# VHH binders against a4qp31r305to451: the designs that were tried, part 16

Target 1, 147 residues: a4qp31r305to451
Amino acid sequence: PPGSRLVLMSQVCKQTLAKDSEKLNDVNIKLHRCSEAFIYLLSPLWSVTLDKCRNSTLVLGPVRTSVHIQSCENVRVVCVAGRLTIGGSFNCTIHSLTPTRPLLLPGNASLTLGPFHTQYPTLEDHMASAGLAVVPNLWNQPLLFGV
Below, E stands for the ipSAE of ESMFold2; O stands for the ipSAE of OpenDDE; V2 stands for 0.75 times the mean of E and O plus 0.25 times the DockQ between their complexes.

## First folded at step 7 (VHH; framework vhh_8emy_2)

Design i3 (at its last look DockQ between E and O 0.32; V2 from the best seeds 0.00; counts 0 for: pae E 3.0 > 2)
Fold by ESMFold2, look of step 7:
Structure i3 (fold): chain B 147 residues (1-147), chain A 126 residues (1-126)
Amino acid sequence: as target 1 above (147 residues)
Amino acid sequence: QVQLQESGGGLVQPGSSLRLSCAASGFTFSFYWMHWVRQAPGKGPEWVSSISGSGGSTNYADSVKGRFSISRDNPSKTLYLQMNSLRPEDSAVYYCARTFEITFTGSKYTVTFDYRGQGTQVTVSS
């Protein structure tokens, strides 16, 4: 069933990793302790968590539910997502298309937000499959929790 | 070298329409989402609208939704903004951009985007 499987990518280091396989369709992704990495996951995804990643760039296919970024440093994320949450992160840049207000939890410093800016041939098809084809973009209206 | 040049602005009355154009060169136009940004005197830059590289997805700021329409013609490398039912608060210099970023440091923020041309002035007044 969609959203039933987890793919853990831990300690991806000094690599460029690009995947667009149907095997990633509707899976939950956790990126843990990745560093100096360029990671492209160009499939419709269920959820994505980035935890303790550093000096890395992530380009994601549309994420049906949520992208959570926690305890990251100097990470660049490009995503279309149902929800976007960021906590405990420093010097991170997120370019997004998201129909909900990005949630900024405590512990962040120097977060940069921008509108989604990446195109690949099947992007709009993937957005449709994730239920995000015709949605507003609230990237510039973050909600600051606890501030 | 990336080049973006805006045109089509003018002085109009409230309720009027204008069509802005942005001529692009120096990059693969269809690979990029494009954005319209506006800046009124004494105010910071404001995101207005975005369009996907294919033209299939569009997004608008709440203040312009239902009145403005973004489009693109990839063969001619041209971005457009159709502005209908113009209001005095729409008066600004309008820019097209490939990038637009807001950096948050606590409750403060800084806006950056890449100036490629002079922009095009839209003035809506009686």
Scores: ipSAE 0.329, ipTM 0.722, lowest interface PAE 3.0, mean pLDDT 88
Fold by OpenDDE, look of step 7:
Structure i3 (fold): chain B 147 residues (1-147), chain A 126 residues (1-126)
Amino acid sequence: as target 1 above (147 residues)
Amino acid sequence: QVQLQESGGGLVQPGSSLRLSCAASGFTFSFYWMHWVRQAPGKGPEWVSSISGSGGSTNYADSVKGRFSISRDNPSKTLYLQMNSLRPEDSAVYYCARTFEITFTGSKYTVTFDYRGQGTQVTVSS
């Protein structure tokens, strides 16, 4: 069923990875220890987790549930997501469209938030598929827990 | 190409009203918080008002609260500033601006803008 599958992408280094496949639809994505990577996952996704990634850019299709950024350094994320959580991360930039307030967990330093600014031809259809709308966007209203 | 174009300024007497407009193009307007900022001669830029992408949230500087009202029409990609009970100290060039990003450093944050228009002159004088 949707949200039951997990795709692990570990140690993607010094490369560009671009995918827009139906095989990614409603899948949980985990990026682990990616570095100097440009990753484009332009499909409606269930959830995305970045763990210990560095010097990378991630552009996502709409994420139905949540994007989690943990222990990352110099990472740029562009996403539409139901929820956004960031913890233990340094010098990261997140441009997002999210109907819920981003959760900033302890351990962050020099975080930059911005609005979603990217388009691709099937974005609207993917947003509809993921149950996400363009409003409201609360990207600039984070909740700070222990910060 | 992102473009912002302000209009509606002019010379008016104290106590009068003006309505400024900002026409936006070249980007998804509803994705962005929009802002009005002003700059008077010999002074630095001053933030005036902000509005969320949906229009559901608005903020005002203390100096204009209760007198100014920010609004937007997303279908036409237009930002508005209704200015009532104008005062001489409101005289300035008014700009509309788009939020680029907000950087959080500890308990502090910094807002940066990436685009603004040419501005429209508002002069309040008796």
Scores: ipSAE 0.152, ipTM 0.603, lowest interface PAE 1.0, mean pLDDT 92
ESMFold2 (binder alone), look of step 7: mean pLDDT 83; pTM 0.815

Design i4 (at its last look DockQ between E and O 0.48; V2 from the best seeds 0.00; counts 0 for: pae O 2.6 > 2)
Fold by ESMFold2, look of step 7:
Structure i4 (fold): chain B 147 residues (1-147), chain A 126 residues (1-126)
Amino acid sequence: as target 1 above (147 residues)
Amino acid sequence: QVQLQESGGGLVQPGSSLRLSCAASGFTFSRYWMHWVRQAPGKGPEWVSSISGSGGITTYADSVKGRFSISRDNPSKTLYLQMNSLRPEDSAVYYCARTFEITFTGSKYTVTFDYRGQGTQVTVSS
C-alpha cells in the first residue's frame, strides 16, 4: 500500500547515491546523519525526513506528503513536495515547488529559499503520480515561527 | 555570453493587457526553468511566475494568479508573460531571470536573481 514502507538511509558519507527504481515509489524515506554526500532519489516518494545531515546535497523526486528538514547544516535540498518544514538548521538552501507555505520552525539561521529549478526526463510524470502536477508554488511565502 | 532582452512594456490604463517577451541567447534555453521578476521603485524584487524547461509546469505568485500567463517558445528561445486585467500595483520594471533566491539572515532578508537584461517598464495609470 502506498506510504506503508520506510527506507532508512543512515550515515551515507563521502559518496554519491543515485536511485530511480520503481521500488522507491510511494515509500517513506529517512535520511539520518549523512555527510559530504550527494543523494539523488528520483522516484515519486511518500514522505522524506532529513535529520542531522551536513555538507550534503539532496535531490528528490516529487514527495506526495511532506519533506521535513531538521538539525541540518550546509545542506542543499531540491524537491517538489506537498509540504515543507525546516527546523533547527543552519546555512541550508532549499529550492522547492510546494503548494503550501513552507513552515520555518525555531532554531534556523541563514536559510535560503528558491523556486524549484531541476529537471529530469520523467519529472512531470512523477509529479502527476504524486498529485502535484498543476499546483501553485508558494516557496516564497514561508510561515516564520522562529525568533 | 548569456543574454536576456525584455520587451513589450508600456503605459496603459487599468484593466488593459500587455504581452511581455524575453529573447534569450548564449545558453541552452530549453534546459532551464525561467522566471519573471518585477521591481517597483523603492521596493525589493518580487517573484511573479516560473515555467519549466519544457513549458509543461507553470507557477504564479498569488498577486497575479488568474490574470497573468507565462509561456515559452523553445525553438525561438523566447519567454512570454501575458498580463491581463492590469492594475496600478502591477507597475514595475519586469525582468526575466534564470534564478531567484531569498536568504534569511536574522531579521533581514536579501534577494538574489540572475538577470542580464535591462528590463521592460510597465506603467498602469488612469
Scores: ipSAE 0.419, ipTM 0.757, lowest interface PAE 2.5, mean pLDDT 88
Fold by OpenDDE, look of step 7:
Structure i4 (fold): chain B 147 residues (1-147), chain A 126 residues (1-126)
Amino acid sequence: as target 1 above (147 residues)
Amino acid sequence: QVQLQESGGGLVQPGSSLRLSCAASGFTFSRYWMHWVRQAPGKGPEWVSSISGSGGITTYADSVKGRFSISRDNPSKTLYLQMNSLRPEDSAVYYCARTFEITFTGSKYTVTFDYRGQGTQVTVSS
């Protein structure tokens, strides 16, 4: 069923990875220890987790539930997501469209938030599939916990 | 070259209204989020409002919600800020910006721009 599958992408290093596939639809994605990578996952996704990634750029299709960024360094993320959570991360930039307030957990430093202003041809359809709308966008209204 | 030019500021009494304009040139206006930010004397820059390229998404700082309204006219490449029920604490230089980012470190934040205008002064005083 949707949201039951997990795809682990570990140690993607010094490469560009671009996927637009139905196989990614409603899948949980985990990026683990990726470095110097450009990753494009342009499908409606269930959830995305970035763990210990560095010096990378991630462009995501709409994420139905949550994007979680943990222990990352020098990472740029572009995403539409139901929820956005960031913890233990340094010098990261997130451009997002999210109907909920981003949650900034303890351990962050030099986090930059910006609006989602990227597009690709099937984005609107993917947003519909993920049950996400363009309004509201609360990218600039984070909740800070433990700081 | 990218250019942004604000206008419409002035000295007004509390409770009054102003409409700011920003004329944009040198880029495809409709492809960019546009923003209003303000800076009062002795204070850092404060985000005021944002609008998506198509105008379908608008956001506001809590301090101006219900009083300010952001809009844009893409054919004329103009950004607007309608300011109603003005208060003395709204006094600041108002800037139009193309790219806007907020950097957070703990409870502190920094506003970053790639392009912004020279600003227009708004003074609310009795």
Scores: ipSAE 0.047, ipTM 0.503, lowest interface PAE 2.6, mean pLDDT 91
ESMFold2 (binder alone), look of step 7: mean pLDDT 83; pTM 0.816

Design i5 (at its last look DockQ between E and O 0.30; V2 from the best seeds 0.45)
Fold by OpenDDE, look of step 7:
Structure i5 (fold): chain B 147 residues (1-147), chain A 126 residues (1-126)
Amino acid sequence: as target 1 above (147 residues)
Amino acid sequence: QVQLQESGGGLVQPGSSLRLSCAASGFTFSHYWMHWVRQAPGKGPEWVSSISGSGGITTYATSVKGRFSISRDNPSKTLYLQMNSLRPEDSAVYYCARTFEITFTGSKYTVTFDYRGQGTQVTVSS
């Protein structure tokens, strides 16, 4: 069923990874220890987790549930997501469209937030599939926990 | 193309009121915090007020708090600044500006602007 599958991408280093596939639809993505990578996952996704990634850029299709960024450094993320959570991360930039307030967990330093500014041909259809709308966008109204 | 156009400025007496408008186009207006900044002759730019995309959050400089009110109409993509009890020290060119990014360091934050209009002149003099 949707949201039951997990795809682990570990140690993607010094490369560009671009995927636009139905195989990614409603899948949980985990990116682990990616470095100097440009990753494009342009499908409606169930959830995305970034763990210990560095010096990387991620452009995501709409994420139905949550994008979670943990222990990352110098990472740029562009995403539409139901929820956004960031913890233990340094010098990261997130451009997002999210109907809920981003949660900033303890351990962050120098976090930059911005609005979603990216387009691709099937974005609207993917947003519809993920149950996400253009409004509201609360990217600039974070909740701080222990910060 | 992003465009911001201010209007509503003029010459008024102390204690009077003005309402500034900023017409926005070329972007999804409701996705952005909008701001008013002003610059007086011989002085650097001064932040005046900010409003969140939805309008749910408003902030004001201490110098204008209680006298100025920021608001927005997202369907018409218009930003407003109601200025009451105007003082000579409020004289400046007023600009509306769009937030590009917000950088958070602990509970503190820094706003970066990427666009502003041509400005509208406000002069308060007896």
Scores: ipSAE 0.462, ipTM 0.780, lowest interface PAE 0.6, mean pLDDT 94
Fold by ESMFold2, look of step 7:
Structure i5 (fold): chain B 147 residues (1-147), chain A 126 residues (1-126)
Amino acid sequence: as target 1 above (147 residues)
Amino acid sequence: QVQLQESGGGLVQPGSSLRLSCAASGFTFSHYWMHWVRQAPGKGPEWVSSISGSGGITTYATSVKGRFSISRDNPSKTLYLQMNSLRPEDSAVYYCARTFEITFTGSKYTVTFDYRGQGTQVTVSS
């Protein structure tokens, strides 16, 4: 069933990880404590959480529900996502296509946002699979929460 | 030697249409998403629209959605912005760019984009 599985990728360090398998279709992904990594997950995904990652680059296939980035440092994320939330993160750059206003929670510093700028041959098919084929992009209208 | 040259601006009345062009050279045009950015006097740069390298994906700022249409012709290395139902608030210098980013520090932000041309002035007044 879509969204029923979780794949935890913990402590992926000093490597390039690239997956484009249909086995990742509609999977919840958690990336935890990854460091000095280049991670490409080029499948339509259900949700993605990045937690305590540093010095890494994440390129995601379209994420049906949400991308949540928390407690990350020096991380670059490229994603199409239904929702985007960032908190507690320093010197991170997110290029996104998202039809909802990104949520910037407390604890961020030097957070950079930009419009989605990546392509790969099956991208449009994956966007359709995730229900994001023809959506507006609100990347530049974040909601800032906190003091 | 990346070069971008904007053209097609002018002085028009509210409700008019204009078509902007951006001639690109010095890079493999079809490999890059392209953006339109505008800047009114005394204001920061504002993202307007983006288009994928193939032209298959387009996105728009909420202020222009439904009125503006971005397109590209990869053989001629040209980016376009069709601007319909123009409003006084659309008055600005329009630039094409390969990148656009907003960096947030607290409640303040800075904008960075790679504009290489002089821009083209659009003025909407009665």
Scores: ipSAE 0.526, ipTM 0.812, lowest interface PAE 1.9, mean pLDDT 90
ESMFold2 (binder alone), look of step 7: mean pLDDT 83; pTM 0.822

Design i6 (at its last look DockQ between E and O 0.34; V2 from the best seeds 0.00; counts 0 for: pae O 6.3 > 2, SAP .713 > .668)
Fold by ESMFold2, look of step 7:
Structure i6 (fold): chain B 147 residues (1-147), chain A 128 residues (1-128)
Amino acid sequence: as target 1 above (147 residues)
Amino acid sequence: QVQLQESGGGLVQPGSSLRLSCAASGFTFSFYWMHWVRQAPGKGPEWVSSISGSGGITTYATSVKGRFSISRDNPSKTLYLQMNSLRPEDSAVYYCARTFEITFNPKTGEYTVTFDYRGQGTQVTVSS
């Protein structure tokens, strides 16, 4: 069933990793302790968590449910997502298209937000697959919780 | 070098329409998302709309959705904003931009903005 699998990518260091495989369709992704990496996951995804990543760039295909960014430092994330949550993170830049207000949890500093600005040939088809084809973009209306 | 030149603003009555243009040069126009940003007197810059390099994806701020339409013509390197049903709160200098970012101070909620632009913008004034 969609959203039943988890793919863990742990300690991806000093690499460029690019995947556009249908095997990632509707999968939950956890990126854990990645550093100095460029990671491109260009498939429609179910959810994504970035945890304890640093000095890295992540470009994600559209994420049906949520992108969670936790305890990251100096990370750039580019995503289309149903929901975006950021906590405990420093010097991170997120360019997004999201129909819900980004949730900023405690522990963040120096966060930069921008509108989604990436394009690849199958992007529009992937957005449709994730239910995000024609949605408003609330990237600039964060909700601060508990800060 | 990147150059952006806005035009098409003016003084209009509420309910009127205007079409803004932005002429671009010095970069491969079709490779980049483009944005419209506006700034009213005494306010910070406000994001209005974005369009993908191909023109296939458009997004809008909630305040303008359904009234404004962004488009582009890649052969002529021109970005457009069709503004319908104009309201006094739409009065601002309008800029086209290749990048737009907001940096938050999460302790205070204050923010700073950055974007690139090369023109002086185009003034839109909607009288009451």
Scores: ipSAE 0.407, ipTM 0.743, lowest interface PAE 3.1, mean pLDDT 89
Fold by OpenDDE, look of step 7:
Structure i6 (fold): chain B 147 residues (1-147), chain A 128 residues (1-128)
Amino acid sequence: as target 1 above (147 residues)
Amino acid sequence: QVQLQESGGGLVQPGSSLRLSCAASGFTFSFYWMHWVRQAPGKGPEWVSSISGSGGITTYATSVKGRFSISRDNPSKTLYLQMNSLRPEDSAVYYCARTFEITFNPKTGEYTVTFDYRGQGTQVTVSS
């Protein structure tokens, strides 16, 4: 069923990874210890987690539930997501479209938030399938917890 | 090609009203918070007002709160600033601007807003 699968991408280093596949539809993505990577996942996704990634750029298709960024450094994320959470991260930039307020957990420093500014031909259809809309967008209204 | 074009400025007497417009093109207008900023001669830029993508959230500088009203029409990609009870100190070039990014320091609560695009501006002069 949707949201039951997990795809782990670990230690993607010094490369560009681009995927646009129905096999990624409604799956949970975990990126672990990626470095110097450009990663494009242009499908409707269930959830995305970035853990201990460095010096990387991620461009994501619409994420139905949440994008979670944890313990990352110098990471750029572009995403449409139901929820956005960031913890323990340094010098990260997130360009997002999200109907909920981003949650900033403890341990962050030098975070930059911006609006979603990317498009691809099937983005609208993917957003629809993920149950996400262009409004409201609360990317600039973070909530700080435990700080 | 992102473009912003302001209009509606002019010379008016104190207590009068003006309505500024900003025509946007080249990007998905509703994705972005939009802003009005102004710059008077010999002074630095001053933030005036902001509005969310949907228009549901508006904010104002203390100096204009209760007198100015920001609004937007997303289908026509137009930003507005209704200025009432104008004062001489409101005299400035008014710019509409698009947010590029906001930098947060979670430890201190400080943040910085940067803009990536603005128009050529429209002159507003309030004088008796």
Scores: ipSAE 0.019, ipTM 0.290, lowest interface PAE 6.3, mean pLDDT 90
ESMFold2 (binder alone), look of step 7: mean pLDDT 82; pTM 0.801

## First folded at step 8 (VHH; framework vhh_8emy_2)

Design j1 (at its last look DockQ between E and O 0.35; V2 from the best seeds 0.36)
Fold by ESMFold2, look of step 8:
Structure j1 (fold): chain B 147 residues (1-147), chain A 126 residues (1-126)
Amino acid sequence: as target 1 above (147 residues)
Amino acid sequence: QVQLQESGGGLVQPGSSLRLSCAASGFTFSFDWMHWVRQAPGKGPEWVSSISGSGGITTYADSVKGRFSISRDNPSKTLYLQMNSLRPEDSAVYYCARTYEITFHGSKYTVTFDYRGQGTQVTVSS
């Protein structure tokens, strides 16, 4: 069933990883302790968590539910997502298309937000399969919680 | 070098329409997402709308959605903003830009956008 699988990617270091397989469709992704990595997951995804990643770039296919970024440093994320939450992160840049207000939890410093700015041939088909084909973009209206 | 030149602004009454143009040169126009950004006197720059390189994806700020339409013509390297049902709060200098970002430092923030032109003034007054 959609959203029933978890793929853990731990300690992906000093490499470029690119996946666009239907095997990732509707999968929950956790990226843990990745460093100096370029990671492209170009499939419609269910959820994504980035935890303790550093010096890395993540380009995600549309994420149906949520992208959660916690305890990251010097990480760049490009995503289309239902919800976006960021906490405890330093010098991170997120370019997004998200129909809900990004939630900025305590512990962030030097956090940069921008509008989604990438494309690939199947992007719009993936956005439709994730239920995000025609949605507003609230990337610039974050909620600052506990600031 | 990158050049962006905005035109099409003017003084109009509430409820009027205007069409802004942005002529681009010095980069591969069809590769880049483009943005409209506006700045009213005494206020910081405000993101208005974005469009993908192919023109297939468009996004709008809530304050303009349903009234403004962004488009592009890649052969002529021109970006457009059709503005309908104009309101006094739409009065601003309008810029086209290649990037727009907001950097947060606690509750304070700074805006960075990549403009090259002088912008075009839109004034909506009764």
Scores: ipSAE 0.616, ipTM 0.864, lowest interface PAE 1.4, mean pLDDT 90
Fold by OpenDDE, look of step 8:
Structure j1 (fold): chain B 147 residues (1-147), chain A 126 residues (1-126)
Amino acid sequence: as target 1 above (147 residues)
Amino acid sequence: QVQLQESGGGLVQPGSSLRLSCAASGFTFSFDWMHWVRQAPGKGPEWVSSISGSGGITTYADSVKGRFSISRDNPSKTLYLQMNSLRPEDSAVYYCARTYEITFHGSKYTVTFDYRGQGTQVTVSS
């Protein structure tokens, strides 16, 4: 069922990874220790977690539940997501559309937030599929905990 | 390419009303917070008002609260600013803008606007 599968992408380094497969639909994605990578996952996703990634750019299709960024450095994330959480990260930039207030956990430094500006041909359909087609964007209203 | 075009400015008397418009193109309008910023001669830019992508959230500078009203029509990609009870101190060039980034430095933050139009002149004088 949706949200039951996990895809782990570990140590993607010095490369471009682009996927738009239906096999990614409603899957949980975990990026672990990616570096100097450009990663495009242009499908409706269930959840995404970035852990200990650095010097990378991540462009995501709509994420139904949450995008979680933890212990990352010099990472750029572009996403539409139900929820956004960021902790322990340095010099990261997140451009997002999220109907909930981003949650900033302890340990962040030099964090930049911005609105979602990206387009691709099937984005609107994917947003509808993810239940995010018509929602407010609260990207600029973060909640700070333990800061 | 991103384009913003302001209109509706003019010369009016104190206490009068004016409605500004901003036509947007080149981006998904409904995804972005939109803003009005004004700049008077000899002064720096002053934030006036903001509205969320859906229009559900609006914010105003203290100097215009109760007098100005921001709104948007997403299907036509148009931003509006209804200005009532105008005062001489409201005289400025008014710009339509969208946000690029907010950078957080502890408890302090910086807002950056990446796009704005050419502006429309509003002059309030007797």
Scores: ipSAE 0.114, ipTM 0.582, lowest interface PAE 1.7, mean pLDDT 91
ESMFold2 (binder alone), look of step 8: mean pLDDT 80; pTM 0.783

Design j2 (at its last fold request DockQ between E and O 0.75; V2 from the best seeds 0.00; counts 0 for: pae E 2.8 > 2)
Fold by ESMFold2, look of step 10:
Structure j2 (fold): chain B 147 residues (1-147), chain A 126 residues (1-126)
Amino acid sequence: as target 1 above (147 residues)
Amino acid sequence: QVQLQESGGGLVQPGSSLRLSCAASGFTFSKDWMHWVRQAPGKGPEWVSSISGSGGITTYADSVKGRFSISRDNPSKTLYLQMNSLRPEDSAVYYCARTYEITFHGSKYTVTFDYRGQGTQVTVSS
């Protein structure tokens, strides 16, 4: 069933990882403590969590449900996602296409948002697979949540 | 060197249409995402729309969706914005840009985008 699998990528360091396999279709991804990495997951995904990653670049295929970025430092993320949440993160840059308002939780410092800016040949097919083919982009309308 | 030149603005009545153009040079136009940004007097820059290098993906600010259409002609290196059903709230100087980012510093923010052209003024009034 979609969204039933979890792939944990822990401590991916100082390497480029590129995956576009249909085995990642509708998978939940957790990236934990990755550093100095370039990670490309170019499949339609179910959810993605980035936790305690630093000095890395992440380019994601369309994510049906949510992308959570927490406790990250110097990370660049490019994604299409149903929802986007960022908390506890320093000097991070997120270029996104998302039909819901990005949620900015407490603990962020120097967070940069921009519109989605990446293309690959199967992107539109993957957007359709994730239910994100024709949606508004609310990347610039974040909801800021204080304590 | 990168050059961007906007044109096609004017003074129009509510409900009118305008087509803006942006002539580009000095970079590989077909590979870059392009954006329209507008700035009204006394307000900060507002992202309007974006289009992928191939033209296959377009996105719009909520305030213009359904009324504006972004397009590009890669052979002529020209970006367009078709603006229909214009409202007084659309009055602004319109710029095309290769970048647009908002940096948050707590609850305050700054906007960064390319200031390459003079922009083109759109004024919607009775």
Scores: ipSAE 0.689, ipTM 0.870, lowest interface PAE 1.1, mean pLDDT 90
Fold by OpenDDE, fold request of step 12:
Structure j2 (fold): chain B 147 residues (1-147), chain A 126 residues (1-126)
Amino acid sequence: as target 1 above (147 residues)
Amino acid sequence: QVQLQESGGGLVQPGSSLRLSCAASGFTFSKDWMHWVRQAPGKGPEWVSSISGSGGITTYADSVKGRFSISRDNPSKTLYLQMNSLRPEDSAVYYCARTYEITFHGSKYTVTFDYRGQGTQVTVSS
């Protein structure tokens, strides 16, 4: 069923990874210790977690539930997501469309937020499929916890 | 080189309408989301609205929702902002931008535009 599958991508380093397969639909993605990577996952996803990634760029298709960024450095994330959570991260930039207020956990420094800005041919169809095509964008209304 | 040029601002009475335009050049217009941002005197820049590359997806700040409408014409590389039921608090310089970012530095923040024009002044006053 949707949201039941987990794909772990560990130590993706110094490479470009681009996927737009239906096999990614409604999958949970975990990126662990990726570095100097450009990662494109252009499908409707269930959830995405970035843990201890560095010097990387991540462009995502619409994420139905949540994008969680933890302990990352110099990472750029571009995403449409139901929820966005960021903690323990330095010099990270997130361009998002999210109908809920981003949650900023302790330990962030030099964090940059902006509105979603990336276009690919099937993006709007994917947004509609994910239920995120007609929603408010609260990208600039973060909630600070423990700060 | 990327260039953006806003126009259509002016002095109007409350309840009036204005239509802003933004002429874009130097990049593939249809491949980028575009944004409107405004800045009132003594205040920081405020995000107003965004539109997808094809124009099929639009988002608005709560302060303008139901009154403003963003649109684009990709063949002419032009971005628009239809502003209805204008209020004094809508008075500001309006900018179109390809990117818009807020960087947090503890209790402070800085605003960065990747590319924007000179802006167009909108003044709503009785």
Scores: ipSAE 0.894, ipTM 0.937, lowest interface PAE 0.5, mean pLDDT 95
ESMFold2, look of step 8: ipSAE 0.562; ipTM 0.837
ESMFold2 (binder alone), look of step 8: mean pLDDT 80; pTM 0.792
OpenDDE, look of step 8: ipSAE 0.826; ipTM 0.909
ESMFold2 (binder alone), look of step 10: mean pLDDT 81; pTM 0.797
OpenDDE, look of step 10: ipSAE 0.875; ipTM 0.927
ESMFold2, fold request of step 12: ipSAE 0.091, 0.076, 0.427; ipTM 0.632, 0.613, 0.783
ESMFold2 (binder alone), fold request of step 12: mean pLDDT 81, 81, 82; pTM 0.797, 0.797, 0.807
OpenDDE, fold request of step 12: ipSAE 0.400, 0.166; ipTM 0.780, 0.635

